# VHH binders against Transcription initiation factor IIB (tfb): the designs that were tried, part 10

Target 1, 335 residues: Transcription initiation factor IIB (tfb), of Methanocaldococcus jannaschii (q58192)
Amino acid sequence: SVDYNEPIIIKENGEIKVVKIGELIDKIIENSENIRREGILEIAKCKGIEVIAFNSNYKFKFMPVSEVSRHPVSEMFEIVVEGNKKVRVTRSHSVFTIRDNEVVPIRVDELKVGDILVLAKELPNIEEDIEIDKKFSKILGYIIAEGYYDDKKIVLSYDYNEKEFINETIDYFKSLNSDITIYSKDLNIQIEVKNKKIINLLKKLRVKNKRIPSIIFKSPYEIKKSFIDGIFNGKDAKVFVSKELAEDVIFLLLQIKENATINKKSINDIEVYEVRRITNIYTNRKLEKLINSDFIFLKIKEINKVEPTSGYAYDLTVPNAENFVAGFGGFVLHN

## First folded at step 24 (VHH; from W04 with A50G)

Design X01
Fold by ESMFold2, fold request of step 26:
Structure X01 (fold): chain B 335 residues (1-335), chain A 123 residues (1-123)
Amino acid sequence: as target 1 above (335 residues)
Amino acid sequence: QVQLVESGGGMVQPGGSLRLSCAASGFTFDNYGMSWVRRAPGKGPEWVSGIDYSGGKTYYADSVKGRFTISRDNAKNTLYLQMNSLKPEDTALYYCARSGRSWGYGWYGMDVWGQGTQVTVSS
């Protein structure tokens, strides 16, 4: 079972989003008319939710969840692997390792520093026809990462030397007949944009949540890539104050066949997350099935005992697959 | 020595008012945008309000818009937050933070923070 705050990408009612597994499961259990109890375990049937799980070809797909569960717990173990990806799990839960060229479950209490774990190298890139173009998606990423908007205006700022992106932004909003005002102070540029149609679109996309909108998770590769480029402002690293946005970004990077390392920093008890993009990941495995898999194999750096966030641990059942992807960085967990 | 020091927190009843101050030292205050950020127990940081280098532009999270007013006095190197119509959900540790740019929104380069002042709204 996993901790309340562990991120999981789900598909629900045609929307793709990253949620906290504990929040999802608590809601399902508390709204259920048919809770089955097995000792301390509470179990509810689940309909209409898909999670990412691997199949016998070692490929990730969205797969239906049949049941969710929770149970009280007094301890968790935080597993940290290469690239500082991490997940909090119970001692008796199983994750996946590789043994004799096969991906097999292994219990958390059998793990040691230096052991190899299976994580996601890439995630399913489901692409729907959408009405969002590359230019808007890049600006949308920038708005989410660093922008501001309210009922009257959109506000973006730049360093003066970002001339190409500044011009791109101005040209885009001019093409939409927007009211644009430009301010400067020293080497900083601020662009204010008044356009009610765009502001209403941002509201419909729930951009104020500062999360990646579902339409981006469902978009073609080039739209996802453009959005990511906006988030990172063309750079290979970005510092996030929002852990949730950093988690969203990691899952989106996996959809475009990129990966990341994570560097956590603390400023007066405020944690920030530096995410650094890694492209062109190659595996040093010789078996063709593993070379072609959606898996990356990473060494455990740390195993730490930690306190559960909610006093509960959470799990879900994916029939026949018996696994799902969750955690900061895309861990594969046995169910 | 760059420093931000918050003050003015305390306990107040719902519907009450409180004024926070943040004294800045060790840098040219009017070159930077400033923000208030809060952290409720068990939650991550929430950006509350921001103000540009001059005090001419202000920005608010939806949760506080219409109730909170950010201001600054560049002659006194001081940032303020007037908090009216306080609600229990406003209970948090409030931090003053310097932006890495002249504009008071966004998290860019926000590497200078105060230690925070506690605001508690309860009956």
Scores: ipSAE 0.574, ipTM 0.830, lowest interface PAE 2.1, mean pLDDT 89
Fold by ESMFold2 at other seeds, fold request of step 26:
Structure X01 (fold): chain B 335 residues (1-335), chain A 123 residues (1-123)
Amino acid sequence: as target 1 above (335 residues)
Amino acid sequence: QVQLVESGGGMVQPGGSLRLSCAASGFTFDNYGMSWVRRAPGKGPEWVSGIDYSGGKTYYADSVKGRFTISRDNAKNTLYLQMNSLKPEDTALYYCARSGRSWGYGWYGMDVWGQGTQVTVSS
């Protein structure tokens, strides 16, 4: 079972999004007409939701969830692996390790610092034909990361020396016959754009949530890549104030076969998350099934006892697969 | 030394008003955009409002637009947030933050934050 705030990428009603597992499961249980109870465990049937799980070929796919569950808990354990990826789980829950070239479950209470865990190296790249292009997707990423919009205007800010991106932005909105106003102060540039069609598209995509829209998670690789480049403004690292957006970005990076390290920092008691992209990933495994797998094998750096976020721990049942991907960095969890 | 100090928080009834202040020191105040950010119990930080270096442009989150008014007095190096029609969901610790740019929106370079001032809206 995992903590309330652990991120999980799901497919629901054709939409792909990252949610808090506790929020998802609490809603399903509270809306269920018939809750099965096994001791302290509350269980509800689940329809219409898919999560990412691995198959016998060690490949990740979206797979249906049959049941969700929660139970009261007084303690959780935070497992931190290389790259500062982390997940909070119960003592009796199983994660995955590798033994004798096989991916096998192991209980959290049997783990030690230095043990190897199985995490996602990449996630399924679902590609639908979508009505947005690479130029818009890059600007959309920048709007989500740093922009503002309301019913009247879109506002983007730049350092003066970002001339290529400034010109790219201006040229794009000019091609759409937009009303563009440019302001300068010292070494800072602000671009205001009036275009009702684009503002309505941003509303449809729910960009105010400052989350990655479902259409991006379902887009072709080049669209995903351009969106990520917009988020990072051409750099290899980005500081996020929103943990949820950082989590979204990690899952999207996995879809384009990139990875990241994460550094949590505090600025006057405000927690921020530095995400640094990693594009070259190595495996030291010789067996072809492991080399060709969707897995990365990372060493545990820390195991810390922590308090549960909600007083409950949460779990999913994925028939036949008996696993799912969740957590900050893409942990593989047994169910 | 660069410093931001918030004040004006407190307890109010729903529908009430409060005015937050943020005193800035140790930097050229009118070179920077400023923001108010809040953190409700159990939630991450939420950007509330921003204002450019001059006070000429203001920006608001949808949740507060029409109820809150950001302003600044560059002669006094002070940022303000007038909060009207307060609701229980406005309960949070409110931070003053300096933007890394001259503009009042975007999370870029928000490297200077105050200690926060508590606003509690309860009946």
Scores: ipSAE 0.547, ipTM 0.820, lowest interface PAE 2.4, mean pLDDT 88

## First folded at step 25 (VHH)

Design Y02 (from W04 with N31H)
Fold by ESMFold2 at other seeds, fold request of step 26:
Structure Y02 (fold): chain B 335 residues (1-335), chain A 123 residues (1-123)
Amino acid sequence: as target 1 above (335 residues)
Amino acid sequence: QVQLVESGGGMVQPGGSLRLSCAASGFTFDHYGMSWVRRAPGKGPEWVSAIDYSGGKTYYADSVKGRFTISRDNAKNTLYLQMNSLKPEDTALYYCARSGRSWGYGWYGMDVWGQGTQVTVSS
């Protein structure tokens, strides 16, 4: 079973989003008409939700969830692997390792530092036809990362030396017949944009949540890539104050066949996350099925006993597959 | 030493008011935008309000717009947050933070934070 705060990418009612597994499952159980109980385990049927799970070809797909469950817990274990990816799970839960060139489950209480775990190398790149171009997607990423908007205007700020991106922004909004005002102070540029249609689009996309919109998770590769470039402002690393946005970004990176390392820092009780993109993903395996798989194999660096986030640990059932992807960095979890 | 020191927090009943102050030292205060950020128990940081280097432009999260007013006194190197019509949801540790730019909104370059001042709104 998995901790309340662990991120999981889901498909629900045609939308793709990253949620906290505990929040999702608590809502399903608390809205259920008939909860089945097996000892301390509360189980509810689940309809209309898909998670990412691997199939017999070692490829990830969105697959339906049939049931969700929770049970009381007093301890959790945080597993940290190479790249500082992490997940919090119960001692009796199974994760995946590789043994004799096969991906097999292993219980958390059987793990030791140095063991190899299976994580996601890439995630399904669902591509729907959308009417969002690369220019808008890059600017949208920048708005989510750094921008402000209200009912009247969009506000973006730049360092003076970012001339190419400044010009791209101005040209794009000019092409949409926008009212543009430019302010400068020292080596800083601020661009104010008035465009009612774009502001209404930002509201529809719920950009004020500062999360990756569902339409981006469902977009073509080039749109996803352009959005990410906007988030990172053309750099290979970015510091995120929002853990939720950092988690979104990591799942999106996996959809474009990139990955990341994470460097966590604390500043006066505020945790920040430096996410560094990795664009060259390699597997050190010779068997064709493993080379062609969606898996990366990472060494455990730490196993730490930690406090659970809530009074419960959470799980879900994916029929036939018996696995799902969750956690900060895309862990493959059994059941 | 670059420092930000918050004060003015406390316990207040719903509907009450508080005024937070943030004393800045060790840098040229009027070159930077400033923000208030809050962290509720068990939650991540939430940006609340920002003000540009001069005090001429202000920005607010939807959750506080109309109730909170950010201001600054550049002669005294002090940032303020007037909080009116307080709600239990406003209970949090409130930090002032320096922006990496002259414009205070967003998270850009926020590497200087205070230790925070606690605001508790309860009946």
Scores: ipSAE 0.580, ipTM 0.836, lowest interface PAE 2.2, mean pLDDT 89
Fold by ESMFold2, fold request of step 26:
Structure Y02 (fold): chain B 335 residues (1-335), chain A 123 residues (1-123)
Amino acid sequence: as target 1 above (335 residues)
Amino acid sequence: QVQLVESGGGMVQPGGSLRLSCAASGFTFDHYGMSWVRRAPGKGPEWVSAIDYSGGKTYYADSVKGRFTISRDNAKNTLYLQMNSLKPEDTALYYCARSGRSWGYGWYGMDVWGQGTQVTVSS
């Protein structure tokens, strides 16, 4: 079973989004007409939700969830692997390791520092035709990461030395006959854009949530890549104050066959997350099936006892696959 | 040496008001945008409001718009947050933070934070 706040990417009613597993499962259970109980375990049937799971070819796909469950718990274990990816699970829950060139489950209470775990190297790249072009996608990423908008205007700020991106922004909105005002102060540039069509699009996409919109998770590779470049402002690392946005970004990076390391920092008791993109993924495997798999194999750095977030632990059932991807960094979990 | 110190927190009933202050020292205050950020129990930081270097432009999260007013007095190197019509969900530790830019909106370059002042809204 998995902690309340662990992120999981889902497909629900044609939308792709990252949610907290506990929030998802609590909602399903609270709205269910038929709760089955097995001791302290509450179980509800689930329809219309898919999660990412691997198949016999070691490839990830969206697969349907048949049931969800929760049970009270007094302790959790946080597993931290290389790259500071982490997940909180119960002692009896299984994760995946590699043994004799096969991916097999292993219980959390059998793990030790230095053991190898299976994580996602890449995730399914669902691509639909969309009405958002590459240039807007980059600006949209920047708006979500750093921007402001209201009913009247969009506001973007830049350091003066970001000349290329400043010019791209101005040129794009000028091509749309937007009302553009530029302010300069102490090597900073602020661009104000008035364009009601674009503001209405931002509202439709719910950009004020500061989360990656579903349309981006469903977009072609080049749109996803451009969006990510906007988030990172063309750099290879970005500090996020929003853990939820950092989690979204990790899953999107996996869809474009990139990965990341995570560095949690504290500034006066405020936790921030530095996400650094990586494209050179190492695997020390010779078997063709493992080389061609969607997996990376990372060593455990820490196993720590922690408190549950909600007092419950959560799980879901993926028939036939018996696994799913969750956690900060894309852990593969047995179910 | 570079320092931000918040004050003015406390307990209030729903519908009440508080005024937070943030005293700045060790840097040229009127060259930077400033923000208020809050952290509710069990949650991560939530950006609340920002103000540009001059006080001329202000920005608010939807959750506080119309109820909170950010301001600054550059002669006194002080940032303020007037909080009216307070609700229980406003309960949080409130921090002031210096922006890495002159306009204050966004998280970029926010390496200077205060220790926070507690606001509790309960009946």
Scores: ipSAE 0.543, ipTM 0.822, lowest interface PAE 2.5, mean pLDDT 89
Fold by ESMFold2, look of step 25:
Structure Y02 (fold): chain B 335 residues (1-335), chain A 123 residues (1-123)
Amino acid sequence: as target 1 above (335 residues)
Amino acid sequence: QVQLVESGGGMVQPGGSLRLSCAASGFTFDHYGMSWVRRAPGKGPEWVSAIDYSGGKTYYADSVKGRFTISRDNAKNTLYLQMNSLKPEDTALYYCARSGRSWGYGWYGMDVWGQGTQVTVSS
């Protein structure tokens, strides 16, 4: 079973989003007419929700969830692997390792520092026919990461040395007959854009939530890549104050076959997350026989006892697959 | 030493008002935009409001527009947040933060934060 706050990417009613597993399951259970109870375990049927799970070919796909469950717990264990990816799970829950050229479950209480775990190398790259272009997607990423908008204007700020991106932004909004005002102070540039059609589009995409819109998770590779470039402002690392946006970004990176390391920092009790895009540094020659799989193999750095977030642990049933992807960094969890 | 110190928090009834202050020291205050950010228990930071280096441009989250007013006094190196018509959902630890830019809005270079002042809105 898995802690309340663990992120999980889901598909629900044609929309793809990242949610906290505890929020999802609590809502399903509390709205269910037919809760089955097995001792301390509460179980509800689940319809219309898919999660990411691997199949017999070691490929990740969206797969339906049949049931959700929760039970009270007094302890959780946080597993931290290379790249500072992490997940909180119960003592008896299983994750995956590799033995004798096979991916097999292993219980958390059997793990030790130095053991190899199976994580997602890449996630399904769903590419639906969508009606946004690369230029808009890049600007959209920047708006979500750093932009402001209201009913009248969009506001974007830049360092003076970002001339190419500044010109791209100006040219794009000029092509849409926008009213553009540019302000300068020292080495900082601010661009104000008035365009009601674009502002209404941002509202339809719910950009104020500061989360990656479902249309991006469903977009072609080049659109996802352009959006990510906007989030990162063309750089290889970005500091996120929103953990939820950082989690979204990591799942989106996996869809474009990239990966990341995470560096959590604390500033006056405010936690921020530096996400750094990486090349494949974590190669293990002994495991190359799984090159065509969607897996990456990472060494455990820490196993720490922690308090449960909500007092409950959560689980999902994925028929036939008996696994799902969750956690900060894309862990594969047995169900 | 670069420092931000918030004050003015406390308990209020729904519909009440509070005025938060943030005293800045150790840097040229009127070169930087400033923000208020809040954190409810068990939740992540939520941006509330921002103001540019001069006080000429202000920005508000939709949840506080019309109720909160950000201002600054550059002669006193002080940032303010006037909070009116307070609601239970405004309960949070409120931080002031210095922007990495003159314009206030955005997370870029935001590495100077205060320790926060608690606001509690309940009957």
Scores: ipSAE 0.640, ipTM 0.866, lowest interface PAE 1.7, mean pLDDT 89
Fold by ESMFold2, fold request of step 26:
Structure Y02 (fold): chain B 335 residues (1-335), chain A 123 residues (1-123)
Amino acid sequence: as target 1 above (335 residues)
Amino acid sequence: QVQLVESGGGMVQPGGSLRLSCAASGFTFDHYGMSWVRRAPGKGPEWVSAIDYSGGKTYYADSVKGRFTISRDNAKNTLYLQMNSLKPEDTALYYCARSGRSWGYGWYGMDVWGQGTQVTVSS
């Protein structure tokens, strides 16, 4: 079973989003008319939800969830692997490792530092027709990461030395006949844009949530890539104060076949997350099925006992596959 | 030494008001934008409001717009947040933070934070 706060990418009613597994499952159980109880375990039927799971070819796909469950717990274990990817699970829950060239489940209480775990190298790239082009998607990424807008204007700020991105921003909004005002103070630039059409589009996309919109998770590779470039302001690393946005970004990076390292820092009890993109992964695996898989194999750096977030642990059932992807970094979990 | 010190928190009934202050020292205050950020129990940081270096431009989260007013007194190196019509949902630890830029809004370079002041809204 998995901690309340662990992120999981889901498909629900055609929309793709990242949610907290505990929030999802609590809602399903509390709205269910038929709860099955097996000792301390509460179980509810689940309809209309898909999660990512691997098949016999070691490829990830969205697959339906048949049931969800929760039970009280007093302890969790946080597993940290290379790149500081993390997940919190119960001692009896199983994750996946490689043993004798085969991907097999292993219980958390049997793990030790240095063991190899199976994580997602890439995730399914659902590509649908969308109304957003590459130029807008880049600007949208920057607005979500660092921008402000209201009913009258969009406001973006830059360091003076970001000349290329500043010019791209100005050129884009000029091509739309926008009212553009540029302010400077010391080595800082602010661009103020008035364009009612774009502001209405931002409202339609619910950009105020500061989360990756579902249409981006469903967009072509080129749109996803451009959006990510906007988030990162053309750089290889970005510091996020929103853990939820960082989690969204990690899942989106996996959809474009990138990976990341995560570095958590604290400033006066405020946690921030530095995400650094990594695109070149080498695996020293000779079995062809593993070479062609959607898996990355990472060493455990730490296993720490921690307290459960909600007092409950959560799980879900994926018929036939018996696995799902969750956690900060894309862990493969047995169910 | 760069420092931000919040004050003015406390307990208040729903519908009440509080005024938060943030005293800044160790840097040129009127070169930087400033923000208020809050953290409710068990939740992550939520941006509340921002103000540019001069006080000329202000920004608010939708959840507080019309109820909260950010201001600054550059002569006294002090940032303020007037909070009116408080709701139980406003209960949080409130931080002031210095922007990495002159313009206030955004998370870039936000590496100077105060220790926070507690605001509790309950009957």
Scores: ipSAE 0.679, ipTM 0.876, lowest interface PAE 1.6, mean pLDDT 89

Design Y02 (from W04 with N31H)
Fold by ESMFold2 at other seeds, fold request of step 26:
Structure Y02 (fold): chain B 335 residues (1-335), chain A 123 residues (1-123)
Amino acid sequence: as target 1 above (335 residues)
Amino acid sequence: QVQLVESGGGMVQPGGSLRLSCAASGFTFDHYGMSWVRRAPGKGPEWVSAIDYSGGKTYYADSVKGRFTISRDNAKNTLYLQMNSLKPEDTALYYCARSGRSWGYGWYGMDVWGQGTQVTVSS
């Protein structure tokens, strides 16, 4: 079973989003007309939700969830692997390791520092024909990362030396016949844009939430890539104050066959997350099935006892596959 | 050296008001935008409001717009947040933060934070 706060990417009613597994499951249980109880375990049937799970070819796909469950717990274990990816799970829960070139489950209480775990190298790239283009998607990423808007205007700031991106922004909004005002101070540039249609689009996409919109998770590769380039402002690393946005970004990176390392820092008790992109992922395996798999194999750095977030632990049933992807960095968990 | 010190927090009934202050030292205050950020129990940081280097431009999160007013006195190196019509959901530890830019909004370059001042809104 998995902690309340662990991120999981889901598909529900044609929308793709990253949610907290505990929030998802609590909501399903609250709305269920028939809750089954097996000891301390509360179980509800689930329809219309898919999670990411691997198949017998070691490939990830969205697969339906048949049941969800929760149970009280007093203890969790945080597993940290190379790249500082992490997940909080119960002692008896199984994750996946590799043994004799096979991906097999292993219980958390059997793990040791230095053991190899299976994580996601890439995730399914759902691509739908969508109405936003590459130029807007890059600007959208920048707005989510650093921008401001209200009912009247969009406000973006740049360092003066970011001339190419500044010109891209200006040219895009000029092409939409927008009212653009440019200010400068101490080698900083601020661009104010008045365009009601774009502001209404930002509201529809819920950009104020500072989360990756579902339309991006469903977009073609080139749109996802442009959006990410906007988030990172063309850099290899970005510091996020929002853990939720950092989690979204890591799942999106996996969809475009990139990966990341995470560096958590504290500033006056405020935790921030530096996410550094990694491209050109190679597997250290010789068997063709493993080379062609969607898996990356990472060593455990730490196993720490921690307190549960909600007093409950959570689980999902994925028929036939008996696994799902969750956690900060894309862990494969046995259900 | 570089320092931000918040004050003015406390307990207040719903509908009440509080005025937060943030004293800045060790840097040229009127070269930087400033922000207020809050953290409710069990939650991550939430950006609340920002003000540019001169006080001429202000920005607010939707959750506080119309109720909170950010201001600054550059002669006194002090940032303020006037909080009116307070609600229980405004209960949080409120931090003053220096922006990495002159405009103040967003999370860019916020390496300098205060220790925070507690605001509690309850009956």
Scores: ipSAE 0.566, ipTM 0.831, lowest interface PAE 2.3, mean pLDDT 89
Fold by ESMFold2 at other seeds, look of step 25:
Structure Y02 (fold): chain B 335 residues (1-335), chain A 123 residues (1-123)
Amino acid sequence: as target 1 above (335 residues)
Amino acid sequence: QVQLVESGGGMVQPGGSLRLSCAASGFTFDHYGMSWVRRAPGKGPEWVSAIDYSGGKTYYADSVKGRFTISRDNAKNTLYLQMNSLKPEDTALYYCARSGRSWGYGWYGMDVWGQGTQVTVSS
């Protein structure tokens, strides 16, 4: 079973989003007519939700969830692997390791520092027909990461040395006949844009939530890549104050076959997350048999006892697959 | 040393008001945008408001717009947040933070924070 706050990417009613597993399951149980109990487990049937699970060919797919469950717990274990990816799970929960060229479950209480775990190398790249172009997707990423808008204006700031992106932003909004005002101070540029059509689109996409919109998770590779480039503003690393946005970004990176390391920092009791993109490098290849799989193999750095977030641990059932992807960095968990 | 020190927090009933202050020292205050950020128990940080280097442009989260007013006095190196019509959901630890830019919004370069002042809204 898994802690309340652990991120999980789901498909629900045609929309793809990252949610907290505990929030999802609590809602399903609270709204269910037919809750059954098996000892301390509360179990509800689940329909219309898919999660990512691997199949017999070691490929990840969206697969239906048949049941969800929760049970009281007094302890959790936080497993941290290379790249500082992490997940909080119960002592008896199984994760996956590799043994005799096979991916096999192993209980958390059997793990030791230095052991190898299976995580996602890439996730399914769902590509649907959507009406969003590369220019808008890049600017949208920047707005979500650092921008402001209200009923009247969109406001974006840049360092002066970001000339290409500044010009791209100006040209885009000028092509839409926008009212554009540019301010300069101490080698910083602020662009203020008045365009009601674009502001209404941002509202429809719920950009104020500062989360990756479902349309991006469902977009072609080139759109996803352009959006990510906007988030990172042409750099290879970005500091996120929102853990949820960082989690969204990690899952989106996996969809475009990139990865990241995470560097957690604390500023006056506020945790921030530096996500650094990694491309074109193999850091944890162990076995050639699994080269064509969707898996990456990472060593455990830490196993720490922690308190549960909600007093409950959560799980879900994926029939036949008996696994799902969750956690900060894309852990493969046995159900 | 660059320093930000918040004050003015406390306990207040719903519908009440508080004024937060943030005293800045160790840097040229009027070169930087400033923000207020809050953290409620069990929640992540939530951006509340920002103000540019001159005080001429202000920005607000939807949850506080119309109730909170950010301002600054560059002669006194002080940032303010006037909080009116307070609600229980405004209960949080409130931080002031210096932007890495002159315009105050966003998270870029925001590495100078105060220690926070507690605001509690309850009956």
Scores: ipSAE 0.661, ipTM 0.871, lowest interface PAE 1.7, mean pLDDT 88

